# VHH binders against p46559: the designs that were tried, part 9

Target 1, 369 residues: p46559
Amino acid sequence: MTAIEKFFTEKSPDSEQVLLKVIELGIDFLGGEWKNVDKSQVNVSRVHGGQSNHMFHVTSSTSATPYLLRIHRQPPSQVFTDTVNLAIFSERGLGPKLYGFFEGGRMEEFLPSKTFDVNDVLVPENSRKIGAIFPLYHSINVPVSKSRRCVHLMREWLNGYESLGGGDYEILPTTVNYSDHPKSVSIKDLNHEIDNFEKWSTEIFEHTLVFSHNDLASTNILELNSTKELVLIDWEFGTYNWRGFDLAMHLSETAIDYRVPFPPGIKMNGDLIDNPPNIQIFCEAYVEADKKLKNRSPSDPTAEVKALIQECQFFWPLTNLFWALSAMKHSLLKFENGVDLDVQARDRLAVYFHLKPRSQKIYEELSKK

## First folded at step 23 (VHH)

Design d28
Fold by OpenDDE, fold request of step 24:
Structure d28 (fold): chain B 369 residues (1-369), chain A 125 residues (1-125)
Amino acid sequence: as target 1 above (369 residues)
Amino acid sequence: QVQLQESGGGLVQPGGSLRLSCAASGFTFSSYAMSWVRQAPGEGREWVSSISGSGGSTYYADSVKGRFTIARDNVKNTLYLLMDSLKSDDTAVYYCAREYTVEYGRSTIETFDYWGQGTQVTVSS
């Protein structure tokens, strides 16, 4: 535990020490009105729900700029990547501003906004807007490793699962009704699945590598109160990946509800999985925005949209495998996030095996071209 | 209109006891967690205690643990703070506050959306 983490976790947010510290930070990084702020005018509220970091909302009764204070819990390597991402986004106006960073933490802009829910992302117009935003982020050049981190993460999680004593995993779907899956999968089987998709993706889609969000669930989309613009947040998994993986990740997440108030705390909608209602409008918006961004001549987008839809469909099962493996590992660690991780893992595996044949077919078709 | 009104404050000697009350109106009282927050002159606001809507869960600042008890009567729409073994450091204006949770991404921010006018508690020999 870093000194600053200890400081903010052992002391009450309303303690004099914390109040003075956040004033100091405000002065040091924001300046201006923070120089005139008294501790009696400062309010520090803990932000709950973030598992990877300690977060505080710092406000003042004055005109001093409020900010989010993030105290890192992650290893330095992850912090570095996250900070770089945020810095670049900040400069380009693509996300919350980074006000400052220091050893063990950072200061971020607080964005008064509405957080999207599972219903918001299913609204066609919202899907269009989201699709149109993606090319902007995908065009960013981030000086981090361009390695396919998604594959590495999957392997890492699987290894972690094994190290924790995990063995054959039984697939018993709970919220979905797919039956075209094996009864159980071994670690070897799962590794084989990863290998196959890595191979297919590398052969067919290597040219599509872009900086990706890789976790664009509804809760990572903010609608600003002031402008109604959408802002993508929580770039914890931000890294280079296949374009289709990132897009499919978002689309696949639109079929999942993580805010179910009763056990298992998660619900997947098979109808949405099988027939995503907004995939067409989403991809159309993407293609149009991408063309505009790249100053391409106006042309019939029909073929390109079709191709992009196919690309998303190809990566759709992989997104489920990705999170299934995560859930498997973290379940063994007794991680509590309001969702039954075993249910999540099983259901996602069921989805994976259900959709996998389509991906294979796509691979075969595209390999002939 | 949401209204919170504190009462029960006063002057007490060290070691003494006080009971604060907060009358709530204008909202479904039992649906909201409630808190006591205090502010000493020249100091910041300090959270003292919280109680869930149902009253099933209670929370206390370390500074008051074992001495203060938060309670509520949902029929009377009243929040209480029983203060025992009072110390000079407990001198402050005590506020009743309604808790409000704001969603922010995958996170939630716990804050207060309504406050009472406060009641003065003075602990002095």
Scores: ipSAE 0.308, ipTM 0.706, lowest interface PAE 1.1, mean pLDDT 92
Fold by OpenDDE, fold request of step 24:
Structure d28 (fold): chain B 369 residues (1-369), chain A 125 residues (1-125)
Amino acid sequence: as target 1 above (369 residues)
Amino acid sequence: QVQLQESGGGLVQPGGSLRLSCAASGFTFSSYAMSWVRQAPGEGREWVSSISGSGGSTYYADSVKGRFTIARDNVKNTLYLLMDSLKSDDTAVYYCAREYTVEYGRSTIETFDYWGQGTQVTVSS
């Protein structure tokens, strides 16, 4: 535990020490009105729900700019990447402003907003908006490794799972009703799946490499109260990836409800998975926005949209495999986040195997071209 | 219009007891968690205690744990703070506050959106 983490975790948010510290941070990174803020005017509230970081909402009764204080719990390497990402986004106005970063933490803009839920992202207009936002992010050049982090993560998680004593994993769907999956999968089997998709993706979609969010669930979308603009947050998994993976990740997440108030705390909608209602409008919006961004001449987008849909469809199962592997590993660590990770893993694997044949067909088709 | 009005404060000797009340109006009282927050002169606001909307869950700052009891009457739309074994350090303006939860991504920010005017509690010999 870092010194700063210890400081903010052991002390009460309303302690004098914390109050003075957040003032210090305010002064150091924001300056201005924070110089005139007294501890009696400061309120520090702990932000709950995120397990990856300690977060605090810092406000004052003055005109001083409120901010989110994030104390990192992540490995330094991840912190570095995140910081770089956020810095770039901040500079480009693509998300919350990064006010400052320091050893073990950072200060971020608080955006009064509504966080999207599973229903919000299913609204066609919202899907359109989201689709239209992606090209902007995908166009960013981030000076991080261009490796396909998703593949690495999958392998890491699988290795972790094995190291933790995990073995053959039984696939028993709970919230979805698929039957076209194996009864169980071995570590070897899963590695084979990863290898195949890596191969396929590399062969047919390598040219689509873009900086990606890779985790755009509904809860990572903010609708600003003031402008109703959508802002993407939580770029923890922000790395370069195949465009289709990032897009499919979002689309696939639209079929999943993580806010189920009763066990298992997760629900996947097979109908949405099989027939995503907004994939067309989402991809249309993407293509249109991308063309505009790149100053491309207006042309019939039909073919491009179709291709993009196909691309999303190709990567759809991989997104599920990705999170399945995560869930498998973390389940063994007794990670508690309100979701039954075993259920999630099983269901996602079921989805994976259900959709995999389509991906394979797509590969076969595109590899011949 | 949301209104919170504290009462029951006063001067008490160390070791004494007080009962604070907060009358709430303008909202569905039972739907909101409520808190007591105090502020001593020259100090920041200190959270004292919280109670869930139903009253089923209560929380206390370490500084008051075992001495203070938070309660509510949802029929009367009233929040209470029973303060026993009062100490000089308990001297403060005590505020009733309505808890507000803001969702922010996967996180939740717990804050207060409405405050009363406060009631002065002075513990002195």
Scores: ipSAE 0.321, ipTM 0.712, lowest interface PAE 1.1, mean pLDDT 92
Fold by OpenDDE, look of step 23:
Structure d28 (fold): chain B 369 residues (1-369), chain A 125 residues (1-125)
Amino acid sequence: as target 1 above (369 residues)
Amino acid sequence: QVQLQESGGGLVQPGGSLRLSCAASGFTFSSYAMSWVRQAPGEGREWVSSISGSGGSTYYADSVKGRFTIARDNVKNTLYLLMDSLKSDDTAVYYCAREYTVEYGRSTIETFDYWGQGTQVTVSS
């Protein structure tokens, strides 16, 4: 634990020490009106539910610019990558502004906006907008490793799970009704699944590598109050990946509600998993926007859209395996984010095994071409 | 300045009852939903119960449902937690917290902006 993490976790948000510290940070990185702010005028709100960071919303009764304070819990290497990503997007106006960063934390812009929920992302027009915005982000050249970090993370999480004493994992779906999954999976089995998808993806989709968000759940989409434009936030998982993985990640997340107020705090809709209603319009929008961005001549997008849908379908189960492994590990660490991680893991594994045969079929088909 | 102060904690035998109070000041109490959160030794914080600003809606964790009752007096600016049929597993520091909704990313599911200092509840024979 860093000194600053200890400071903000052991003290009350309304403590004098915290109030003075956030004023100091405001002055140091924002200046201006923060120089005239008294501690009595400051309000620090704790954001609850974060796994990777401690977050505080800092406001005042003055004209001083409010900000989000993020205190990191993640390893320095991840912090570095996350900071670089945020800095780039900040400069390009593609996310919240980065006001400053320091050892163990950073200050970010609070964007007056509506955060999307599970219903918002299912609105066809919103899905179209989201599909259309992806090419812009995917076109960004980020000076980070071009390695497929998703595969690395899956392996890391699985190893972590094992190191924490995890063994065979029983698959008992709670919110989904699939039965075409094994009763349990071993660590060896899961490694084998990772290996297979890595192989398949590398062979047939290597040319689709783009900088990816890799975590575009509804809650990571903001609709700005001022312009009604959509902004993607929380790029902590931002890295290069297969395009289809990133797109499938979003689409698969549209089937999942994380804002269930009570345990298990998560609900998956099997109908949306099996028959995503907006995949067509989403992919159409993507293809159209991508063509425009690349100054390509208008052409019949039918074949390209079909191919993109297939690509998304191929990666759909992998997105679930990805988060299942995360949930397995973090469950053992007793991380709490309002979601029962065991339920999430089991349900996602059920989804994975349910959809995996389709992916395999797609691989077989495309490998012959 | 927003202040929350818990009271009413203590030592009680299994099956016993306690009433916790949280005195609130420095804000319009009725405008905010309030929660009780507890932390057992060596454990993380666990949400226990919530009540809407008006008091019209109450919510409980499964672990306390049927045993605990959350209430509030908006005239007195006080939050209550009536705890019946107490168990050893209920031993924890109990905090009152003001709910504050800030949605920012996946990591923000629920928000509390102010906490009391907590009151110790020990259930032991």
Scores: ipSAE 0.040, ipTM 0.338, lowest interface PAE 3.9, mean pLDDT 90

Design d28
Fold by ESMFold2, fold request of step 24:
Structure d28 (fold): chain B 369 residues (1-369), chain A 125 residues (1-125)
Amino acid sequence: as target 1 above (369 residues)
Amino acid sequence: QVQLQESGGGLVQPGGSLRLSCAASGFTFSSYAMSWVRQAPGEGREWVSSISGSGGSTYYADSVKGRFTIARDNVKNTLYLLMDSLKSDDTAVYYCAREYTVEYGRSTIETFDYWGQGTQVTVSS
């Protein structure tokens, strides 16, 4: 544990030492507006729910700029990637401003905002706004690996599951009513599913590689109080990936209700699983924003939207497999986030196998040429 | 519409005892965790103690453990702080505060959305 992590972990946020430290950080990285702030004017609130950082919201009763303080728990290599992603998107107005970083931590903008839920996402005006944001970051040339993608993280989770003693997995859906799935899957079966989808994706959709968020559920979308503009947060899964996965991840999350009381803390909405009501509006907004951003010549927008919807439909089951594998591993770690991870894994596996035939049909149609 | 009113502060000798009360109205009292927070002149606010909505869980700052007892009466909508073995360092304005969490992405920020006026506790020989 670093000295800075020990300092913020062992001391109460309201202790004199912490109050003086956050004033010092404010002066050092934000400047003279913090210079005349007294400890009696400062508030430090702990921010809960993150697993990668210890987070604190630092405010004052003065006009000094408030900030989020992140004290890292992650390995240095992951901290580097996350910081690079934040800095790139901060400069383009796609994420919180980066105010500074130091050994073991960083300071970033606190965004007075409303966090979206699934009801907010499904409002047609919001669906248009969200669809229009994706091309902005999909168009950025980020100087990181283009070969490490969602399937590599999926393999890491499956390997982790096995190394923790996991074996054959019984598919017993709880919140969905499907029976067109295997009763059980082996580690070998799941590796075959990952390999097969990777093969299909590279044969048909390799030209769609973009830098992707990979986790754009409603809770990673903030609506700014002041402007009503949308800001995306939590880029920790950001990689190059097929754009259809990024879009399908957002759409797939509209079918999932995390507000159900624990246990189980999750419910799949069967009516939305393969027919999200916002897919047409969302894809139309994406295509229009992408054309404007790239100053492209007029094209057949109906055909382009239809093709993008097909990309989303192809990747939709893969987004469920992605989170099923995460849930399988983290259930064995007894990870606690208010969701029964075994229910999530079982329901998402059932959804994966239910939707997979559509993806196979799309692959066969497109590979036939 | 939410109101929190503290009472029971005053001047006491070192080693003495006080009981603070906080009358709550305008909300479903038993649905909210409640806290006592204190502030000495020129100092930051210091969390003292918290109690769950049901009263089943209590929490204390290290500086007051074993000396202070938080309690609530959900029939009378009243929060209490029983203070024993008072020290000069306990001199402060004591606030009753309603716990509130703000959603920020997948995270939550612990905060307080309503505060009482405060009651002065002075520990002096």
Scores: ipSAE 0.415, ipTM 0.733, lowest interface PAE 2.6, mean pLDDT 88
Fold by ESMFold2, fold request of step 24:
Structure d28 (fold): chain B 369 residues (1-369), chain A 125 residues (1-125)
Amino acid sequence: as target 1 above (369 residues)
Amino acid sequence: QVQLQESGGGLVQPGGSLRLSCAASGFTFSSYAMSWVRQAPGEGREWVSSISGSGGSTYYADSVKGRFTIARDNVKNTLYLLMDSLKSDDTAVYYCAREYTVEYGRSTIETFDYWGQGTQVTVSS
């Protein structure tokens, strides 16, 4: 544990030492009114629910700029991509401003906002706004590996699962009503599934490679109180990837309710698993925003939207496999996030195998054209 | 319209006792956890004590454990702080505050959305 992590975990947020330290950080990285702030004017509130960071909301009774303080719990190598992504999107106005980065932590903008839930993302106007945001960040050239994609993360999780002593995984019991899946899957079977999807995706969709969020569930979308503009947060899974995975991740997450009490802390809405009501409006907004951003001549928007919907449907099962593999590994680590990770893994594996035939059919159709 | 009104402060000798009260109105008092927070001259705000909405759980800062008692009367919508064995270090403005949780992504910020005007406690000989 670093010295700065010890400092912030051993001391109360309202202690004199913490108050003076956050003033020092404000002066050093933000300047301005922080130079005039007295400890009697400062408030530090702990932010709960962070898995990779100890987080604090720092405010004052002055005009000094409030900030979020993140003190890393993870080794620097594990936070590298998240920090690079934050800096890049901060400079382009697509995420919270990065105010400072230092050994063991960072300071970023606090955004007075409402966090979306699954109902918010299904409101048609919100779905249009969300669809229109994707081309903005998909157009950015991020200086990271273009070969490290969702399948790389999936293999890392599966290898981690095996190294932790994991073996064949039993898919039953599930809470979803599907039976067209194997009873059990081996690590070899799961590697084969990853390999097949990678092969299909690179053969058909390599031209769609963009920098992707990969985790745009409703809880990673903030609506600003002041402007009602949407801001995306938590870029920790960001990689280059086929855009259809990024879009399908958002859409598939509309079927998942995390507000259910633990246990199990998760419920899949069977009516929405393969038919989200917002897919048409979402894809229309994406196509319109992409054309406007690239200043393209009018095209056949009906055909482009239909193709994009098909693209999302192709990647849909892969998004479920992605989180199933994460859940399998983290269940062995006894990770606790308010979700029964084995319930999640089993349900998502069942959904994956149920939807995979549609993806194979799409691959076969597109490979002939 | 949420209102919190503290009373019961004053000048007290070291070793003395005081009872602070906070009258609450404009909300369902029993649905909210409540806290006492104090601020000494030239110092930052210091959390003193918290009590759950039902009154079933109480929490104290180390600096006041064994000397202070938080209580609530959900019929009278009143929060109390019973202060015994007072020291000069207890001199501060004492605020009644309603606990509040703000969602921020997958995280939550536990903070206070309403504060009283404060009541002065001065411990001097």
Scores: ipSAE 0.390, ipTM 0.718, lowest interface PAE 2.8, mean pLDDT 88
Fold by ESMFold2, fold request of step 24:
Structure d28 (fold): chain B 369 residues (1-369), chain A 125 residues (1-125)
Amino acid sequence: as target 1 above (369 residues)
Amino acid sequence: QVQLQESGGGLVQPGGSLRLSCAASGFTFSSYAMSWVRQAPGEGREWVSSISGSGGSTYYADSVKGRFTIARDNVKNTLYLLMDSLKSDDTAVYYCAREYTVEYGRSTIETFDYWGQGTQVTVSS
């Protein structure tokens, strides 16, 4: 644990030491607004639920700009992507302003907002708005590796699972009602699944490569109180990737409710897995927004929407395999996030194998073109 | 239209007692946990005590435990702080505050969204 992490975890947020420290940070990074702020004018509220950071909302009774303080729980190499992505989007006005970063933490804008839940993302108009915002982010040229994609993180998790003593994984019992999956899978089997999807994706979808969020669950969407505009947050999984994975991730997450009590802390809505609501309006909004952003006229808008839906359907099972592998590794680490990670892994593996034949058919159809 | 109005402050000698009250209006009082927070001149705010919406759970800072009692009347929408064995160190402005949870992405902030104007408590001879 770093010295700064120890400082903020061992001391009360209302202690004199913490109040003086957040004033010092305000002076260092926000400047003159904070120079005459007294400790009697400062409030520090702890933000709960952070997995990668200790978070604090810092405010004052003055006109000094309030901020979110993030103190990293992880070494710099593990927070690098989120920090770089935040800086890039901040400079383009697409997310919270970045006020500063330093060894062990950062300061950013607090956005007065409503956080979306699973019910919000199922409302058709909200699905349209979400579909419309994706092309803006997908159009950005981010100067990071274009070869490190979702499949590489999946391999890292699977290798980590093995090195922690993991072996053959039993898919049963599940809470989803599918039987068209193997009873168990080996590490060799899972590596084959990753390799096969990478081969398919590279052969037919390499032209769709964009910078992707890769984790757009409802809780990563803020609706601003002032404008009702949507802002995407928490880009820690951001990479270049095939756009269909990014879109399928959002759509598949609409079938999943994480707000249920632990245990298990997760509920998959089986009726939504095969036939996600709003995929048509979502993809229509994406195509329309992409057209406007790029100042282009589509040759056949109906065909473009149909093709984009097919991209989403192709990547849908891969999004479930992605989180299954994460859950397998983190279950062995005894990671605590309010979800029974073995329930998640088993259900997502079942969904992966259930949907994989559709992806294989799409690959075969497009490979014959 | 949320309003919190404290009363009952004043000058008291060391060892004395006071009862503070806070009249609440403009919201469903019983749905919210409530707190007393105090602030001495030139100091930061110090949490004193909290009570759950039902009144079933009470919490106290170590500096006041055994001397202060928090209570609420959900019929009259009133929060109380019974202060006994007062010391010079207890001199402060006392605020009632409504506890509030803000969801922010996957995180929550437990904070206070509404405050009264405060009532002065002065403990001196």
Scores: ipSAE 0.296, ipTM 0.686, lowest interface PAE 3.7, mean pLDDT 89

